# Ledger of designs, part 18: miniprotein binders against q56419

Target 1, 326 residues: q56419
Amino acid sequence: MEGRTLEEVQEEVFKRHGVLVPKKELEDLAKALEEAGLLLTEKVEARLKEEEEKLKRERPMRLAGLSYPEGEREARAFLEAFRASYPGEGEEARVLLMPHLEPSRVPEVYGAALAALEKTPPPERIYLVGVAHRPLKEKAAALPVPFQTPFGPALPDLPALQALDALLPFELFNTPLAFREEHSLELPLFFLKGRFPEARVLPLLVARRSPELGEALKVVLRDFPGLLVLAVDLSHVGPRFGDTPLTRTLAEEARRRDLGFLERLAEGEPEAALAFLGANPTRIDGVEVVASLLPLLRERKGKVLAHRLDLEAPTLSAVGAGTLVL

## First folded at step 15 (miniprotein)

Design ij9
Fold by OpenDDE base, look of step 16:
Structure ij9 (fold): chain B 326 residues (1-326), chain A 108 residues (1-108)
Amino acid sequence: as target 1 above (326 residues)
Amino acid sequence: GDLIERLEELAEEVIRYLKEHGEEELAREIEEQIKDIIEALKSGDTESAIEILTELAETIARVLHRLGAPEELMQKVAWLIYDVARRLGMSPRQIYEISKRFSRAIER
């Protein structure tokens, strides 16, 4: 898609498939696609149009059989294994911050999220706020259709979504194609649907900070109560992200920023958390989401349950992941 | 389609389901209310149309939920109501209220 850097594509493929495609191969593929010219473009456009039409009805699984099992039985076993990877107990969550990184990379962090969900009464609805890794037409978007999971479809809460749209100064239901392959929703949703099979979902993406979203959601949450989930990763450091290879110093800085961010959120000080990051030199993924949801995070005290900086050895890069309950 | 077409579609979906489930009287009442909305629109009485739609939306939601209507129908109806509300030029507050009432009707 015209606006993605090769690095973004590489990252996306890696996140999705656990395969690091060399930039050169991506370049060669891009070139080959360019050389294949207008016909590929037309075919791609036709395919995108078809997929957009399908997204009016449902969002199919993209990572089933890759990041998690496709079959329900195997998927349940997967959940149990991830829960077992975290030795601690969870706490009741009103707000859950959890990762969207490839689950196999940070199993104990997802395990901590599951532990928190065990202590959380089944919500009527889940506000699942992910990160848009593709451009959105607006600062935020929603896809108001069933999301397929191994546990059955995650059904949208249409009334709550419509209520949210009504309070926003922009059309919430925009850029459906951005949801097609967005792992920041799909991966957390697997765990959430597995734990809360009857919960309705509001799948939301944030591309840029939207204070309006937080204010609108604050009103909506009053009338449409539910669990708020921030599906965000933390620091992104190393060559994949423009840094030198991971060193002890760089890893310590990433951890310091991740933990400092999470701890301030746990204290109910989201503005302080953002201020602590400054220019965000370690590229904490969740900044725009947190910045959008400030009204919902203020004065809420909680606990950091887990954190990991996971090394991607082939690129000598690392990504931070954490689980926070509020 | 235009606003009237969307209202007619809403009527068709709801009335069909109600008749299939033996709710003939209620189907007639809903049909009459939709006709009243259409008439109000034709006369330029948008305010009356909004009022009728607001109450009707809740009624439809409650009845379909009570009858155990399939999720696909519930979703279709929710979208039709929302689309009609927007096309009527309802304020954000009015749309919010319809959504709130709809939600409450299906949570019971």
Scores: ipSAE 0.874, ipTM 0.952, lowest interface PAE 0.4, mean pLDDT 92
Fold by ESMFold2, look of step 15:
Order: sequence, then structure tokens, then C-alpha cells
Structure ij9 (fold): chain B 326 residues (1-326), chain A 108 residues (1-108)
Amino acid sequence: as target 1 above (326 residues)
Amino acid sequence: GDLIERLEELAEEVIRYLKEHGEEELAREIEEQIKDIIEALKSGDTESAIEILTELAETIARVLHRLGAPEELMQKVAWLIYDVARRLGMSPRQIYEISKRFSRAIER
């Protein structure tokens, strides 16, 4: 009944139940409900503030025992199984695009990322750029705290993060709660930390295109060299995402858009990759990250190592995932 | 006020660690530099405070790294320096320079 007058409520109750409730009684009920709602809101806000304070110290594992093993020995074996799922050879990555989709759904795509990391000299730091699934106060955010993994904590590169924050026209560290359940960082980080246990991390999220982020990162990467990782998924199609049922035609279109996007990125043409998608009808969720990072992707050529459009038959939906080295 | 409290907290954390590791003379030198920053601020000489902080940040990073300071302390010090730099009203370029010097000092 949000936005309705008490008279409208009174009339609706009469229509449904045949009882005319006096306006005073409705006013008293509305006040009581508002007061009770305020108490529930205050309790929820207090709990969220407590979680926010905890996140200013560390980010705990949320997906251990669900998406990957909790114990280090089992986690190491898990990494090796994923590497074995991709029989190909990797290439050195200066920029790596990898998914954040549930690993068991696209094992060879994560395996391709591991193959690329095998060819990549251990970096001093990793710029891990994911996609915000919860609102940010700004276009982008970072959480400059240790991220727990089965391989130990992934420590933040605080000087690099502080240098980045200093160059941005907005506060980078002001949305800790957005990181609480953010799998677009946690899932790729498991693989990255397992292969580069000594690397520090810049855990970044993009909600909306930020040209300022890309320009600032170009400056920061010159003074703080490291591996740039775009932790993004590709097409999202089908009823789970607001489409009609997934047809062969829609799946073919999603695959074509995924591969066309990746191939144009591999040619060093990120603007062309974005233009190829147009209005982004298959909802590639990497668009905001790529659009933010244009200065870092231009004229950087590379190779698409893997792609899968993973089908969900019961929901008639699919999600695309890929591995690209630049 | 609050800026001075942050500077004093930075001093306390660093000086305690230095004294614990037998670096009493260096602890005194750091304390004097922080005092110089505070005196510059009280006289309205923000430019001197910024220059001293920039050199001090690099010195603190280098010394704590050489002594094998635990990561927890290095992170706390990096935060205090960053917070002080922001409260001083340092420009983006000036804050970037402090962060770069800190990073270079702990790479050695």
C-alpha cells in the first residue's frame, strides 16, 4: 500500500471484506506499523554496520565448501584438476580476462586461465577487476583488506591502492558492504592466489563505466607494475535474465557476440569490441569493465584461449565464459 | 586537532617498534621530525609539513622493512600516513608521490 491515502486503504478494505474501518483506527494502525518497521530497519542497519566494520579489517571466505574446497591440500588438488581440464598450452599474460561463473560449470575456461598463469612470471601485484553485483556509492570501489583464501590471506597492495584512490575524483574505499558476497572477486582470486601466493592484490569492482578509473590505472600500473585481471562473464540469455525461452537462434547469437567481443579485444581494439555489441542485447557483463579500462586494452594484442556458453536446461538460460590473454 | 592526533598515533606506533628493536637514536630522530611537522602546522607552514611528511614516509617504510616489521604494522603505518596526507589537504599528485616512495622503500 505504499503511496496510497488512508481513504484509499479504507475503501479497499471495504471492497475486500465488507467492513468499514474508521479513519482513526487506520491512522493508529499505520503509526504502529511504521513504528514497528522503523525498529526492524534499525536492527538491520545495526547488523549491517557491524558487518561493515568487520569488512574494514578482512574479507572472509564465503564460498569455501561450496564452490571450492576449504582445506589447503584439497584446494591445491582442485587447482590441478582444473588445469587438467584444459589440455592446451597457455601464453604469457600481461592482461588476463577470466570468468567469475561457478567454476564447476566451466572447468576448461578456468583451466585455460591456469595455463596462462603457468607462462606468466610471478607478478608483484595483481589488479583484480570484478563486476559489482551490489550497489556501489561510486562508479567503482576497492576493499583494501586481506581476502581470506584456502592458501592463506591475499594481502592488499596498500600503497598502490592509495595511489589509485588519490588520482580518482571519487572515494574508492567507501562501499565495503558491496564486497561481502562478491563472487566476481572471490572465485578468480582462489585461482590467482593458488598460482601466485606471494602477489599482493588490488581488489576492484566496477558498477558503471568510469573513464577516470582507466586513466588512473594506466598511471598507477606504470609505477606499480603487475598483472591486470578482468574477472568478467560474457552473455547472459534466457528467462532467468528476462528473455523469452532460450532458442537455438538466441544461443547462436550469444555465442557469436561472446566470440566477436573476445576476438576484437584480442586484436587490441576494445572500442570495436564494444561497438560490436551495440545495445548489448545478450547482456555481456564485462562491458562496464572493458569500457572503464580502454586505455589499458588499446593496441594490446593477444589470444582467446577458451570459451563456453554454459546451458541451464531447466531454466532455458545460459551464461558465457571465456579466457583471453593480452 | 584531529590531524595532530593522527601524527601522534603514527609516531607512537613507529617509535614503539624502533625502541623494541634497539633503535633508540632513530626513534628520537623520527620523533623530532614529527614534532617539526606539528610545529610547521601550528605556524601555518603547510608546505614545510608536506615536504617533511613525504621524506618521513619513505624513511619509516625503509626502516621498518629493513627491521622485518610484520605486515600488520606495515599496513597500519601505510594507513596512518595516507590519512595524515589527506587531512593535510595534499594534492592528488603529492599523495601519489608519498604512496610511490613508500612502495619503493619496501621493495628494497
Scores: ipSAE 0.791, ipTM 0.927, lowest interface PAE 1.0, mean pLDDT 91

Design kg6
Fold by OpenDDE base, look of step 16:
Structure kg6 (fold): chain B 326 residues (1-326), chain A 104 residues (1-104)
Amino acid sequence: as target 1 above (326 residues)
Amino acid sequence: SPIEEAKRLIEEAIRLAQEGREEELLEKLREAIKILIENGASPEEVAEIAFRLAMEFVRRGAPPELILRLIKEVGRAAEAAGASRETVQRIAIEAYERIREEVG
């Protein structure tokens, strides 16, 4: 923005691209840029410091009343409706790959995740591995505080988190501000907490592939058993992501990439899944997470329960989502 | 030898632990690890030093959290001495496994 008003930026984008970006989206972008340190004012810095201090105690809900209901009763009805949107039965999961996309966009994919969770014995702890949509100081991070949900706080497993940190060649507890608005954890956590209210959680973010994370988690999971959840989306195609508007050909390629990736994971061949993507031309979101967790995904056979490529009509773009059980 | 010197430093660190002098213990630990890394000690040799000190902590009734903290400090010291991330992780895992086998 470099000193321009949001209105001036909106007008410039309209003039250059013929697209009227809603003021709210520009506000969100401005906020994201501020949070990324690109537009830091003294006031913003003071606010970020205050938010960082709060994050030492808890992570509040950010998407309650937006992406999911804030009230517990309404939240339970929400879960039931999402489960109902998937007509199939689930399977027991030791590893669950599920989306972190806006739930309303892919209800049946979340429904498939819930179906799998119905067949899964309540875990003592959940290793929830999301995607960092903001920069991290390290390749991965954790936030060792309660995450608020409509079902009560998701409490951290501090012993397991400490063990994980001890086995990593970097500081695990880094970049707390990256967790403040990270939806890749918040959205899956809603479903997980709703199904397993007593489970402790290890909220993890991956920004870049970290083989060290997979090696450490392999050891930790032995001594601290639990459900591993990969909260990842699949292909990102269309103008929002640098492509032409979605066409049948582009959609078919995105689906081919998504399903080819998931099927190879379902066969217990995560290296083959990564190799199949090559340069990842459809921008599968989960690549860095899968690449970090190879030791935990090898030789595990499973099943693809759901897949959807969801159109975002205003941008003629699409995002892939899937549910996989291992 | 550098290894014998590092072992002597760990014996001093153990004595310091017995006296409740944690910061001085950490200094001796860091020095010992530095000597090992700079002289090309294997991850297993560095882990052995961590294990020996951990066993003293266990003997004194240290909680598991302190043992994990010790492993982390060993890793930090190795990194500060110029060890690769791969080496640091190998040290940490090896130390952890040895401690686990001994104490359950």
Scores: ipSAE 0.803, ipTM 0.923, lowest interface PAE 0.5, mean pLDDT 90
Fold by ESMFold2, look of step 16:
Structure kg6 (fold): chain B 326 residues (1-326), chain A 104 residues (1-104)
Amino acid sequence: as target 1 above (326 residues)
Amino acid sequence: SPIEEAKRLIEEAIRLAQEGREEELLEKLREAIKILIENGASPEEVAEIAFRLAMEFVRRGAPPELILRLIKEVGRAAEAAGASRETVQRIAIEAYERIREEVG
């Protein structure tokens, strides 16, 4: 009965069906529908609360058997296949930018990340920073629980997470349900846990630019050293994203913006990388994460290892993915 | 004066910490922070509160987790008293750095 009066409903029923329903019967029906809606709301809220309580204990795999194998043996073979898709050598990373796009779409980009991890001494912990695809109650969030993987649980670094929370002017542990289906953490974590099975994890999401997160992380990383991972995708272009059909010109523009962004990051110039994008006309996914983490990216020079602008043929759209070490 | 009242509340919070009365301690802490913020205390002055209480906890052998909780509670109290989020973060970082320097 969204914004309608009973009289409006009564008239509409009469016009459509030729029956004048008494006002009392419409009132009774409206009350019954309202009561049923309240009961449905209570059931949905109870289910969401149950899911939230489960997420306070662990975050289960959601993409096993879909994006990566569930069994450990098959998962190890999967990693080897992805590494083989990248013919080059990596470099040691203190900061790694890698995608969260479906792995089979950009195998050599994930392979480049694996190549970098081969050159990286096993860290005590990994700061895994993804992009929130569900609303957060704050600019950023974390979930301090084990994340399940085919290689065993990725355990949270509770001391580092608590330090981070203490240094933020908002509650870091604020939206457990946003993590339930968040592939920007799950997909990169599969690769990271497979290569660093003993590392603890700080699973972090950014919804909106948070300079406060960068300032706090600068202090926490000093006292809790580890690998910083930006799990972000790049350009999103084409009709699925509100553009004209993908043309060679639009695709070339997206590729140019992706590479220009990555190259400026590789020069240790994150502000210049953001300025290069302007209004972000190709909708590079990583801007909020980079803008939040400026203090951690300045003056860190490195190398772009891989990039692909991956075509979605059915929609004539494309998504960019890249691998950058700093 | 407001400053003298805040100092008295801080001394009471320290005594409550020594007696293990955490909930009562937090109430006094929140009152003291509120007074300081409402009377224009600098972030450094508010961070000094967290530092003094933290050092009492350190003296009593409290684990680092409790010290971090204290810093967080000071920030929560400052926000509740009307401090901007920028000010709250300055308080928290200043307190953390002071405690780190003293404890090593």
Scores: ipSAE 0.847, ipTM 0.935, lowest interface PAE 0.5, mean pLDDT 90

Design oc3
Fold by OpenDDE base, look of step 17:
Structure oc3 (fold): chain B 326 residues (1-326), chain A 84 residues (1-84)
Amino acid sequence: as target 1 above (326 residues)
Amino acid sequence: GSEDLEEELEQAIEEAEELAEQVEEHEEAGRVDEAIEAYYKLAKELARISELARRLGDEELFREAWEEAIKAYDRARELLEETE
């Protein structure tokens, strides 16, 4: 922003990329960049311009009106209904494992996550780690832009994202297109933003196990404390995933794998949880996320609050979902 | 292959040495903002060295480079906090 007005930046973005970024969003971004102490060196400005050119696209809600309500009032009623679907009480979370499955399929599992969040003091920031369902250039990626929600934009923690990038052996800000349609972040973020409207977010995706991500985050969490959220599903079994139609035996095996994984995580033994899965024959999708975050999961004891294996009747397939607090 | 990783490691070491010199020059000149940026770049390059060393099976360099990456990061954070 070397002496350029926000209007000049808006016009330049429109001319170059055909995207009209609202002036208010540019103001919020500029303020966030100023607050981040991001020394806009020409290279950071060029990378930030390339990233801004890539990032100037607000991540719009893709699932609003489909998976959750678009309107704020309806969205609040949605949260209350999901919370009501879980009859239990939550526990304070420092780490929350929750699903990213279609909410209507596993309402009580999301309800358990909300119950945990009720017992959790409002964090300054949320490290939201999802699963990449599209290829990434690197093992992991972040998108340092506001994510739209019915509760307003979830703003990125730019200082913490910069600190994390500095400790990674690869460029953290890669593959921005992978974030545009990634539901593993959007669905959990709805619940998180609804509960903690003032929390900044670090939206992270893992495509492949990155032990270096866990080590870097361990250092960053010292200076930038926050809630760690693992947005992962569990077993994927049936014809959609290459198996025979769901049987009692296949469902029992999926549940055994899911619960055995979650229980070992609850005991603070993430390596034992991974070892228990072996070749992962029921395709627990959270494996690469857990394998990346081992330093943050070790020796943390917690509790499994909910689990469900949900049948997709049209395909005779099932997906496991769970909520774990640590 | 391993040869490509060794070449990448050598290059990363050279880049880290250059960044370390730049950090010293910026600190001595009182260019705090440039020093912070250089420290973050140095931390990243040291993290790259650490990962390359791990892939090559050099456990000593893996640990040492990671410890130095944290030091460079910590110095950047200290300078940032002093400017806030």
Scores: ipSAE 0.838, ipTM 0.947, lowest interface PAE 0.4, mean pLDDT 91
Fold by ESMFold2, look of step 17:
Structure oc3 (fold): chain B 326 residues (1-326), chain A 84 residues (1-84)
Amino acid sequence: as target 1 above (326 residues)
Amino acid sequence: GSEDLEEELEQAIEEAEELAEQVEEHEEAGRVDEAIEAYYKLAKELARISELARRLGDEELFREAWEEAIKAYDRARELLEETE
C-alpha cells in the first residue's frame, strides 16, 4: 500500500482475484493496518525499555545450551575438549587476540587461546574488548554489571571502569541494549572466566575506531594492570558479507590478508598491519579495535599461534579466526 | 558545523574552570571524597576540551588539555590512595 493509490490497489485485486472491493473498504483496511503498526511500535518500545533496565543490573547468559554447555561440570569438560583441539604449546600473553566466532567452527583457535592462558599468570582483571554488532551512541561503550557464565558471575572492575570513563571525552556507559545479545563478549568470556575464575572484567565494545580509548586505556592500565584481550574475528568474505560468491582465489586472498595482518601485529607494528589491509577488501573484523588500541600494541612483539578461515557452505561465505599472543 | 564546536569548546572550558574551583574548595575543606569525584569530573571535561580542540585543528590546546586531564586524573588517584 505504500506509494499506491487505493484505485491502483482496487484494480490489482480485481485483476488477480476477480473481486471488486469498494474503495471505502480499502480505506478502512489501510487505516486499521496503520493503527496496528503504531500499537506494535509502542509495545516494542516498552519492551526495549524493560530490557534496558534489566541490563543495568546484570547481563545474563544468552548462548548457554546453544554455543556452550549451561552446567558448570559440562562447561569444564567443554574447555578441556577445546584445549585438546590444539596440540601445541602456548606462550605467556600480556595481550591476547582471540576470536568471537562460534566455538565449534574453530575449535583449535580457541584451544590455542586456552594454551596461552595456561602460560599466563592469573590477572587481577581482564580488559575484554569486543566488536559492537549493534549501533553504539558513541565510538565505544562499557556495561558495568556482572556478566553471568556457567562458572559464576564475571564481576566488573568498577574502580577501573570509572577511571577509564573519567579519561574519555564521552560517556563510557552509553548503550546498555547493545550488550544484550553481544556474542563478541559472551563467547570469549566463557573461556576467560573458566580459566581465570577470580579475575574481574572490563567489558568493552568498539563500534568505530576511537584513538581516545587507546590513550585512556594506556593510562588506566598503568594503575590497573591486567590482561588485554582483543576479541575479534578476521576476514569476512562471500555473499553474506556483500561480496561475490567464495572462490579459491578469494579464499586465498582472505587467508593472506588475515596472516599478513596478524604477523605485522606480532612484529609490534599495528600501523603497518592496518596499512597492509588498505581499504580492507576482505572485511577483517578487528581493524576498528586495533585502530583504537594502537598505543597498547606498538612495539609489543609476539607470535601467531593459530589461524583458520572457516567455510560457511550454505552461504558460500567464510570467516577467519586467529590467536595471537603479544 | 565548526561554529557549534567553538561554542561547545567555550562551554567545556567554563565547566572545567568551575570544576577546578570546586576541587580547590573541597581540598581546602578536607572533603576528600568530594575532591576525588570533582577531580574525575575535571579530568573528563579536560578530555572533552582536548577532543574538541583536535576537531577544530588547535593542536596546541589538544595536547595541553590532554596533559591536564592526566594530571587531574593522577590527583584523584593520589587522593584515593591516601584514603586507603
Scores: ipSAE 0.850, ipTM 0.953, lowest interface PAE 0.6, mean pLDDT 92

